# VH-VL binders against NAD kinase (nadK): the designs that were tried, part 66

Target 1, 268 residues: NAD kinase (nadK), of Syntrophomonas wolfei subsp. wolfei (q0aze0)
Amino acid sequence: MKIILVNNRFKENTEKKAQEIAGQLSALNVEVIIDNGLDEPYAGTVDFIMVLGGDGTMLRAARRYGQRAIPVLGVNMGTVGFLSNIEINELAEYLPLILREEYSLEARMMLEVAVFQQQSLLTRVFCLNELLLRSNSPRMLSFALEISGQKLEPYRGDGLIVSTTTGSTAYSLSAGGPIADPQLDAFIVTPVASHIINKRPLVVSPEREISLHLLEEREAIIGIDGQIKMDFGAENRVLIKRAPHPLLMVNLKAKPFFTSIDRSLQRQ

## First folded at step 7 (VH-VL)

Design D37 (from e7 with light chain A50S; framework fv_oberotatug)
Fold by ESMFold2-Fast, scan of step 7:
Structure D37 (fold): chain C 268 residues (1-268), chain A 124 residues (1-124), chain B 107 residues (1-107)
Amino acid sequence: as target 1 above (268 residues)
Amino acid sequence: EVQLVESGGGLVKPGGSLRLSCAASGFTFSNAWMSWVRQAPGKGLEWVGRIKSKIDGGTTDYAAPVQGRFTISRDDSKNTLYLQMNSLKTEDTAVYYCTTHPRYSGSYLAFDIWGQGTLVTVSS
Amino acid sequence: DVQMTQSPSSLSASVGDRVTITCRASQSISRYLSWYQQRPGKAPNLLIYSASNLQSGVPSRFSGSGSGTDFTLTISTLQPEDFATYYCQQSYSIPWTFGQGTKVEIK
C-alpha cells in the first residue's frame, strides 16, 4: 500500500508530525510519499491520501489529486474546520481500518475552471469550494453571466461567486448564499454586494455550463478556493463546469455536518 | 419504517442452486454496506459475506466455506440485495439473514439492521 | 481467522440477578467487538458496539467492557425479556466471526 501524506510546511510541528506518521506507516510496510506543497504533485500510483492539517490543506490536496479517484482522508491538526473527518489524536485508533480499507467514501463535486483570452485557453484548474470574481478597486464591476447559453441581465456589483455545495459554507455563505448539503451536486451562484436589490443566489444543475466576462474594462480578479488569484480583464472569459470526477473523501466516523454548521453559526 | 425482508428460501437438493433476495426500505440502500449472515438450526451465527456500496468500490468478501460457490450482488434501482447460492451442500442448511451497518460509522462495523430471515434446507 | 470463544455456553438465572458473559478473541482485536441479543424465533438485535457503546434504544442495564482479547457483557438486573441467546462478534478483520453464543435461561 502506498500513501501520500499532504502537509503544510509553514505550520509549526506539521513537518515533524508528518515524519512521525511516515515512520509508523513504513514500519507497517506502507510506502509513504510526503507532499509539502513545494514540489509538483506525485505522479505515480497511490492507494490513499492522508491530509494533515485544516481545510486549507485539504483544498490544496483536492486541487492536486482530486481528479484521480483516490480516497482522501482529512486529519485535523488543531484548527477547527469542515473538511477533516478525524483528529490527529484519533489516528492510531483508526489506522487499522485505513490499512484494511474499512471505510466509507463520500463523493464531493468539484469545479472545472477554464480561463480564456478570447478563444485561447490560458489555464485550467480544478477546485473544491468556489470561484470568486471580484473587483480589485473601489469601482463596481459590470459583467455578463451566461448559464448554458442563456444570457442573464448584466450584473452590477462587487462580484460573483460560483460555488460547489461543499463551498456553500465558505465565501458563498459570507455573501448571503444558502447552506447546502454537501452530498448534493449543484452550483450555487451568489452575488457579491449587487447593485440590484432583488438579485438572489441561484441554485443551478451541475450539468449546466456557466460563463463570465466583463462588459467594461475594470481591474478584477478571479480567486480559486481563496488560494489561487488571477488577474481578469475585459479580454478574458471564464468557463465553469462540473469536474469530470468528484473528490472521494474518507469517512471513518459519522460526520455531523448539520450539527457542526448549526453550532458554528450560533457561536458567531 | 426501516425494514429488510428476505425471500427465496426453500428446499433444494445437494448440488442444486438457489437465489435469495432481500428487499430494503426506509433508508438509503445505495449507500449501505450489506451482509448475509446464516444460522443453522439450533446453532450459532455465521457471517457469509458482504458487499460494499458502489460509492465505496462495490467489492465483495466471502467466508471460506462459501467462497467460489456463493455470489453477493445488489440492484440499487430496486433496493434489493441478492445471494446466489451454487453447488449447495447439506451443511448450507440455515436461516439466512440480510443485514447492514451504518455507512458513516465504519469504526463500529456492527450489524444494526436485520431482516427476519429466510430458511434454506438442503436435503435429498 | 480470528476465533471468538464465549463463556459460559449456557446459564440459568433469576429475575433481578446480575449476569456476566465473557468473550475471548484468539488475537488482539482492539475495541472492534459487538454484542447481539437473539430472542427465540427472532432475528438478532445489536446491543453494544465498539466494546462498550450502548446502541440507541437498548436498556441501560446492558453494558460492555474490555479491549484486546478479553471482553464482557453485563446485564445488571435481569428481566424476563432478557431470556435470549447472546453473541459477540469481532469486526477487526475479514472474515467477521461470531462467538458460539451464550444461552440465558430464566428459572
Scores: ipSAE 0.069, ipTM 0.598, lowest interface PAE 6.2, mean pLDDT 88

Design D38 (from e7 with heavy chain I55F; framework fv_oberotatug)
Fold by ESMFold2-Fast, scan of step 7:
Structure D38 (fold): chain C 268 residues (1-268), chain A 124 residues (1-124), chain B 107 residues (1-107)
Amino acid sequence: as target 1 above (268 residues)
Amino acid sequence: EVQLVESGGGLVKPGGSLRLSCAASGFTFSNAWMSWVRQAPGKGLEWVGRIKSKFDGGTTDYAAPVQGRFTISRDDSKNTLYLQMNSLKTEDTAVYYCTTHPRYSGSYLAFDIWGQGTLVTVSS
Amino acid sequence: DVQMTQSPSSLSASVGDRVTITCRASQSISRYLSWYQQRPGKAPNLLIYAASNLQSGVPSRFSGSGSGTDFTLTISTLQPEDFATYYCQQSYSIPWTFGQGTKVEIK
């Protein structure tokens, strides 16, 4: 059995813990690859991915490995998050179940984001939460949104979010989007500070293709999961589709979504 | 209104075959891990085997006494679990129960839903 | 395989008694132990899962304790409906194994 341990390279505590866990797994004849985010993603065949850290570390793991149909377990270290399933102090108890594959899987949709310059593909990335288009200056954007070839009336405002259902509680929520059951597959399209009063969030089929481009030359950026940032100009366009494979999240214990989000919102 | 109903039990001769069915209702069968547990007359409970949901790989595991003779399968379109029993021995005489492993619903690898059982008698 | 040994194999008790049944695993199974009740002619019912968690709908007079190799089921105040056979079961390692059962009989 081969396991990737994903950790945050800038946290000494998580590096040290990853080494300890790697040693324990090696003693059980498990081959361990450590991914601290510095190098390219591991290219070989892997049976399981264990993410040591918070939601940010899980988002990175999902972008790197989410399309490979490999079970991914979030192990929380410190701050409570939505994407972890067990706590680090529970790992020893659950490790025998992990090694025997005594767990269920939950599929979480992902986005495929393709950014073009004119007709040339610049980059293709996958993400678990959302793509954010936003102004990088005090000037509002004017941009076009197309959904499966249907051209909507122009948008004017600070930007737009295209979110998965998992991402419904992230940036989309802050911009006024709905809370969605993460087991549902849908795009949530949420305007950011729109100057047009009748521009509402949209919930659309995950089979739809979403396209964005600027109608005026402005300084703008594309943000992916709040972690990747790239410049976006009038010669660029972005195409968003449902990714070919969902992220396969490991369930070792029940983590009720609705009671968790309800509790979180009561604290805000 | 969650229930499991076993059927297909009866008298069979040693070396014979029999197929048991378990009809599930009141829950999403396709998501459930299912097991067969048997109980010989006047004896204790013995786990026979299990099948995972199709999404979790659909793999099967068996207890040593039945390995190679019994096969567990499922038909999610009919919400039905099956136990194909081949090369039956007198020691296979028992009430056969189907049961769930809904640990992801909070049962924690426990059998929380059981059918009423179906009797299999292997005798000449 | 993990062998589960229950003691006693049977006991006689009166309504209102405190009843204790023990279960020993041949190796450490952490907390992966469940307790079941089986009334004559009926299917088993789950009482306790994960060594100490009471299944919904089960009366509070039932409790479980233990970890590792030694486990206990306690009925604090035996009721008429509690005369039944009780089984422990480990879910730590395949094959799942049950104890041989403890029959609780009327005195």
Scores: ipSAE 0.115, ipTM 0.634, lowest interface PAE 5.6, mean pLDDT 88

Design D4 (from e7 with light chain S93D; framework fv_oberotatug)
Fold by ESMFold2-Fast, scan of step 7:
Structure D4 (fold): chain C 268 residues (1-268), chain A 124 residues (1-124), chain B 107 residues (1-107)
Amino acid sequence: as target 1 above (268 residues)
Amino acid sequence: EVQLVESGGGLVKPGGSLRLSCAASGFTFSNAWMSWVRQAPGKGLEWVGRIKSKIDGGTTDYAAPVQGRFTISRDDSKNTLYLQMNSLKTEDTAVYYCTTHPRYSGSYLAFDIWGQGTLVTVSS
Amino acid sequence: DVQMTQSPSSLSASVGDRVTITCRASQSISRYLSWYQQRPGKAPNLLIYAASNLQSGVPSRFSGSGSGTDFTLTISTLQPEDFATYYCQQSYDIPWTFGQGTKVEIK
């Protein structure tokens, strides 16, 4: 069995814990690859991915490996998030079950984001939470949103978020979007500081294609899961659709979404 | 009401075949992991095998005494679990129970819902 | 395979007695241990899961304890309806295995 350990090099002690866990797994005849984010993703075949860290580390793992249909387990090492399933101090108890594949899988949709300049594809990335289009200056953006070829009235404001249901509790929530059951597949389209007071978030079929482009030259950026940033100008177009494969998240114990989010919203 | 109802038991000769059914109602069958557990007359409980939900891979596992002879399958459209028993032996004589448990993220794989059982007798 | 051994195989007790049944695993199973009650002619009923958690609807006179290899089921004040056979079961490793059972007979 071959396992990738994904950790955040910039978090204190995570590299040491990753090495410790790698040693434990090697003693059980498991081949281990450590991905600390500095190099390209491991290109070989892998049976399981263990993410050591918080939600940010899971988002990076999903972007790097989420399209490979490999089970991914989130192991929390600090502040509790929404994407981890077990705590680091529980790992020893669950490790035999992991090695025997004694777990449930939960499919989470991902976004495929393609950015074009004229007719040329500049980049294609995948993400678990959202794409954010935002102004990079004090000036309001003017931009066009099309949903499966249907052209909406122009948007004017600071930007727009196109989110998965998993991303509904991330930036989309901060911008006024709904909290969505992550068991649902849908795009959530949430305006950011719209100048048009009656603009509302949209919940859209995951079979739709969403495109965005600027209607006038402005300093803007595209953000992916809050981790990738790229410049976006009037010559650019972005196309967003459901990714070919969902992220397969591992469940070893119950983590009730609704009571968790309810407590999070009540406690500051 | 949540319930499991087994059927298909009966008398069969050694070397014969029999198919058991378990009809589920009152819960989302397609999300459940399902097992068969048997009990020989006057003896204890013995796990026969299990089948995972389709989303968890739909894989099956069997106890050694039945491996290669028994096959567990499910039809989620009919909310029904099956046990196909081939090459039956006198040692397979037992009451067969179907049972469900929460997926691994639930209750530590405890069998929380049981049917009333169906008797299989293997004799000449 | 993980072997589950119960002790005693049978016992006789009077209504109101405290009854303790033990279960030993051949290797550590953490807390992946359940207890079941089977009344004569009936299907088994789940009493305790995760070694010490009482199943909803089960009377509070039943309790479980233990971890690793040694587990106990306690009935604090035996009632007439507690005449039954009790089984422990491990869910830590496949194949899942049951103890041989403990028959509780009312004197």
Scores: ipSAE 0.183, ipTM 0.640, lowest interface PAE 5.1, mean pLDDT 88

Design D40 (from e7 with heavy chain I55W; framework fv_oberotatug)
Fold by ESMFold2-Fast, scan of step 7:
Structure D40 (fold): chain C 268 residues (1-268), chain A 124 residues (1-124), chain B 107 residues (1-107)
Amino acid sequence: as target 1 above (268 residues)
Amino acid sequence: EVQLVESGGGLVKPGGSLRLSCAASGFTFSNAWMSWVRQAPGKGLEWVGRIKSKWDGGTTDYAAPVQGRFTISRDDSKNTLYLQMNSLKTEDTAVYYCTTHPRYSGSYLAFDIWGQGTLVTVSS
Amino acid sequence: DVQMTQSPSSLSASVGDRVTITCRASQSISRYLSWYQQRPGKAPNLLIYAASNLQSGVPSRFSGSGSGTDFTLTISTLQPEDFATYYCQQSYSIPWTFGQGTKVEIK
């Protein structure tokens, strides 16, 4: 059995814990690959991915490995997030179940983001939460949104978010988007500070293709999962579709999504 | 109403074959892990085998006494679980129950929902 | 395989009695243990999961405790409908195994 341990290299205590866990797994004859972000993603076959950290570390793991149909477990190392399933102090209890493959899998849709310069593909990236188009200056953007060949009236404002259902509680929520059951496959399209009064969030089929481009030359950025940033100008176009494979998240215990989000929206 | 209904039991000779069905209703069958559990007359419960949901790989596992002779399958379009029993032995005589358990491992692998069972008698 | 042993195999009790059934695993199973009730001629029903969690709809007179290798099921005030056979079951490793059962009979 071969396991990748993904950790946050910017957290010193996380490196030490990753080494400790690697030692425990090696003692059980498990081959361990540590991914701290300094190297290219491991290219060989693996049986399981264990993410040590918070939601940010899970987002990175999803971009690197999410399309390989490998079980991914989030192990919380501190502040509780939405993407971890167990706490680090529970790992010893659940490790035998992990090694015997006694767990359920939850499929989470991902976005495939393709950025073009004119007609040429510039880059292709996958993400778990969202793509954010935003202004990088005090000037509002004027941009076009097209959904499966249907051209909407121009948008004017600070930007737009195209989110998965998993991402509905991230930036989309802050911009006024709906909270979505992460078991549903859908795109959520949420305007950011729109100056067009009737521009509402849209919930659309994951089979649709979404494209965005600027109508005026402005300083803009596209952001991926809040971690990747790319310049976006009037010569650029972005195409967003459902990724070929969902992220397979490991559930070792039930996570009450709706009660958890309800508590998060309530004061203590 | 959440319900499991077994059918297909009956009398069969040693070495014979029989297929059991379990019809599920009232829940999302395609998301459920399903097991067969049997009980010989006057005896205790014995796990026969399980099948995971398609979302969890659709894999099967069997208890040693039935390995190689029994096959568990499912048809999610019909909300039905099957147990194909081959090379039947007298010691396979039992009431066969189908049962569900949640998709989560560990604390949630309890058998939440049970059918009423179907009797299989293997006798000459 | 993990062997599950229940004690006693049978007991006689009266309505209103406190009943305790024990279950021992041949190796540590943490808290991956469930308790089932089977009334005569009926299918089993789940009472307790994860050693101590009461299943929805099950009366509060039922409780479970234990971890590792030793577990107990307690019925605080036995009712007429509680005369049944009780089984423990480990969900720690395949093959899943049940205890031999404890029959609670009228005294």
Scores: ipSAE 0.013, ipTM 0.564, lowest interface PAE 8.1, mean pLDDT 88

Design D41 (from e7 with heavy chain I55M; framework fv_oberotatug)
Fold by ESMFold2-Fast, scan of step 7:
Structure D41 (fold): chain C 268 residues (1-268), chain A 124 residues (1-124), chain B 107 residues (1-107)
Amino acid sequence: as target 1 above (268 residues)
Amino acid sequence: EVQLVESGGGLVKPGGSLRLSCAASGFTFSNAWMSWVRQAPGKGLEWVGRIKSKMDGGTTDYAAPVQGRFTISRDDSKNTLYLQMNSLKTEDTAVYYCTTHPRYSGSYLAFDIWGQGTLVTVSS
Amino acid sequence: DVQMTQSPSSLSASVGDRVTITCRASQSISRYLSWYQQRPGKAPNLLIYAASNLQSGVPSRFSGSGSGTDFTLTISTLQPEDFATYYCQQSYSIPWTFGQGTKVEIK
């Protein structure tokens, strides 16, 4: 059995813990690959991915490996989060179930983001939470949103978020978007500080294609899962689709979404 | 609320076959892992086999005494679990229960909900 | 296969008695043990899961304890409806196995 351990090398405790767990797994004849984020993703065949850290580490793992249909387990290292399933102090108890594949899987939709310059593809990335289009200056953006060929009235404001249902509790929530059941597949389109009072969040079929471009030359940024940043100008276009494969998240114990979010929002 | 109803039991001669059905209601059947458990008259409980949800791979596992003779399947569109029993032996005489355990939760794979059972008698 | 052995195989008790049933696994199964009650002519009913967690709707007079190889089911104050057969079951490894059962009968 081959397992990737994903950790964040810039967090001192996480790197040390990853080495300890790798030693434990090797003692059980499990082949371990450590991914601390610095190198290219491991290209070989892998049976399981264990993510050691908070939601940010899980988002990186999802971008790197989420399209490969490999089970991914989030192991919380002491921070509050929505994407982990067990705590680090529970790992020893659940490890036999992991090695015997005695667990359930939860499919989480992902976004496929393609950025173009004129007709040329610049980059294609996948993400679990959202794409954020935002101004990179104090100036408001003017931009066009197209949904499956339908051109909406222009947007004016600080930006726009296109989110998965998993991402509904991330930046989209802060911008006034709805809380969505992560078992549903849908895009959530949430404006950021819109100057137009009547712009509301949209919930859109995952079968649709979403396109964005600037209507005026402005300094703007495309942000992916709050971790990747790209310049975006008037000659650029972004196309957003549902990714071909969902992230397969491992459930070793029930983590009820609605009670978790209800507690986080103080029963709002 | 949550119900499992078995059917298809009866008398069959050794070497014969039977197909048992289990109709589920009151929960999302397509997400559930399902098992068959049997009990010979006056004896204890014996696990027969299980089937995982389609999302979890839809794989099946069987106890050694029935391996190669019994097949577990499911039809999520009908909320129904099946047990196809071939090459029946007198030792297969039992009440057959369908049961569900939740996908991993605080239950640690416990059999939470049970049907009332259907009797299979293998005799000449 | 993990073998589950219960003791006693049967016991006689009176309403109001404290009853204890033990279950021993042939190897360590951590806390992957459940307890079931089966009344005559009825399907089994889940009482305890994960060795010590009481199933929703089950009376508080039932409790479970143990880990590893030795487990106990306790009924603190036996009621008339508790005259039944009790089974332990391990879910640590396939094939899942049950104990042979403990019959609690009226004295």
Scores: ipSAE 0.015, ipTM 0.549, lowest interface PAE 7.7, mean pLDDT 87

Design D42 (from e7 with heavy chain K54Y; framework fv_oberotatug)
Fold by ESMFold2-Fast, scan of step 7:
Structure D42 (fold): chain C 268 residues (1-268), chain A 124 residues (1-124), chain B 107 residues (1-107)
Amino acid sequence: as target 1 above (268 residues)
Amino acid sequence: EVQLVESGGGLVKPGGSLRLSCAASGFTFSNAWMSWVRQAPGKGLEWVGRIKSYIDGGTTDYAAPVQGRFTISRDDSKNTLYLQMNSLKTEDTAVYYCTTHPRYSGSYLAFDIWGQGTLVTVSS
Amino acid sequence: DVQMTQSPSSLSASVGDRVTITCRASQSISRYLSWYQQRPGKAPNLLIYAASNLQSGVPSRFSGSGSGTDFTLTISTLQPEDFATYYCQQSYSIPWTFGQGTKVEIK
């Protein structure tokens, strides 16, 4: 059995913990590859991915490996979040189940984001939470949103978020979007500080294709999962669709999503 | 309302075949791992085998006494689990229960839902 | 295969009694142990999973403890509906195996 351990080199103690766990797994005749985010993703075949850290580390793992249909387990290192399933101090208890593949999988949709310039593809990335289009200056944006060929009235404001249901509790929530059951597949389209009162969040079929472009010259960026930023100008167009494969998240124990989010919101 | 209802039991001669069905309702059957457990008259529980959900690989596992003779399958479009029993022996006489581990129940290590059972009698 | 042995095989008790049933595994199974109740003529019902976690809807008089090879099911104050056969089951290794059962009878 071959396992990738994903950790964040820049977070205190996670690199050392990854080395400890790698040693324990090697003693059980498991081949381990450590991915600390500095190099290209491991290109060989693997059976399982274990993510050590918080939601940010899981988002990176999903972008690097989420399209490969490999089980991914989030192991929390003490950071509050929604993408981990077990705590680090529970790993020893669940390890026999992991090695025997005695776990269930939950499919989480991902976004495929393609950025174009004059009909030429500039980049193609995948993400688990969201794409954010926002102004990079104090000036509001004027931009066009098209959903499966349907052209909406122009948007005016600070930007727009196109989110998965998993991303509903991230930036989309802060911008006034709904909390969505992450087991549903849908795009959530949430305006950021719109100057048009009737521009409400939209929940649309994951079979839809969403495109965005600027209607006037402005400084803007697109953000991917809060971790990748790219300049976006009037010559650019972005196309967002459901990624070909969902992220396969490992469930070793039930995580009570609705009670967890309710408690979190009341204490925020 | 979560239910499992077994059917197809009856009297069969040694060497014969029988197919059991288990109709599921009230939960997302396609996400559940399903097992068969049997109980001979006046005896204890014995695990027969299981089938995982399609998403989890759809694989089957069997207890040694039935390996090669019994086959577990599922039809997610009909919310139904099957047990095909071939080359039946008198030792296979038992009440057969279908059981499940619903993904969202939090009981991945246990059989949290059971049917009422169907009796299979193998005698000449 | 992991062999599960229960003790005692049967016991007689009165309503209000404290009842303890022990289950022993032939090798360490960590906490991958469940307890089931089977009333006469009925299907089994899950009581405890992961050695000590009470299943939703099960009365608090039931509790489980143990890890490794030695496990105990306790009924703190026996009620009339508790006269049944109890089974432990390991989920650590395929094939999954049950104990032989413990019958709790009225004294």
Scores: ipSAE 0.062, ipTM 0.600, lowest interface PAE 6.7, mean pLDDT 88

Design D43 (from e7 with heavy chain K54S; framework fv_oberotatug)
Fold by ESMFold2-Fast, scan of step 7:
Structure D43 (fold): chain C 268 residues (1-268), chain A 124 residues (1-124), chain B 107 residues (1-107)
Amino acid sequence: as target 1 above (268 residues)
Amino acid sequence: EVQLVESGGGLVKPGGSLRLSCAASGFTFSNAWMSWVRQAPGKGLEWVGRIKSSIDGGTTDYAAPVQGRFTISRDDSKNTLYLQMNSLKTEDTAVYYCTTHPRYSGSYLAFDIWGQGTLVTVSS
Amino acid sequence: DVQMTQSPSSLSASVGDRVTITCRASQSISRYLSWYQQRPGKAPNLLIYAASNLQSGVPSRFSGSGSGTDFTLTISTLQPEDFATYYCQQSYSIPWTFGQGTKVEIK
């Protein structure tokens, strides 16, 4: 059995803990690959991915490996988050279940984001939470939103978020978007500080293609999962669609989404 | 109402074969992990094997006494679990129960829903 | 394989008695232990899961405790319907294994 351990090398003690866990797994005849974010993603065949860290580390793991249909387990190292399933001090208890595949899988949709310069593909990335288009200056953006070829009236404002249902509790929530059941597949399209009255968040079929481009020359950026930034100008276009494969998240114990988000909003 | 109903039991000769069915209702069968558990007359419970949901890979596991002779399968469109029993032996004589356990380890894979059982007798 | 051993194999008790049944695993199984009740001629019924969690609908007179290798099922005040056979079961390691059973008989 081959397992990738994904960790954040810059967090306190996480690299040391990853090495300790790798040693324990090697003693059980498990081949371990450590991904601390410095190198390209491991390209070989892998049976399981264990993410050691918070939600940010899980988002990175999802971008690197989420399209390979490999089980991914979030192991919380400290701060409580939404994407971890077990705590680090529970790992020894659950390890036998992991090695015998005694777990269930929860499919979480992902976005496929393709950024073009005119007709040329500049980059193609996958993400678990959202794409953010936003102004990189004090000036308001004017931009076009197309949904499956249907051209909406122009948007004017600071930007737009296109989110998965998993991402509904991330930036989309801060911008006024709805909280969505992550078991549903849907795009949530949430305006950021729109100057056009009555531009509301949209919930649309995941079968649709969403296209964005600027109508005027402005300084703008595309943000992916709050971790990747790229410049976006009037010569650029972004195409967003549902990724071919969902992220397969491992459930070793029940994680109550609605009570967790309700408690978070109540600050309990 | 959550229910499991076994059928297909009966009398077979040693070396024969038999297929058991378990009809599920009142819950989302396609999400459930399913097991077969048997009980010889006057004896205790013995786990036979299990099958995971299709989303979890649909993989099967078996107890050593039945490995290579029994096959567990499922048809989610019919909400039905199957146990194909081949090369039957007299020691396979038992009441066979189908049962479901939670998809995740949160309830530690306890068997929370059981059928009424179906009797398989292997005798000449 | 994890071997599960129950004690006693049988016991005689009267209505109102406190009954204690023990289950020992041949290796540590954490809290991956369930208790089942089987009344004569009936299918087993889940009483306790995760060593100490009471299944919905099960009377509060039933309780479970233990972790690792040693587990206990207690019936605080035995009722007429509690005369049955009780089984422990580990779900820590495939194959899942049951104890041999403990028959609770009327005195």
Scores: ipSAE 0.006, ipTM 0.511, lowest interface PAE 10.7, mean pLDDT 87

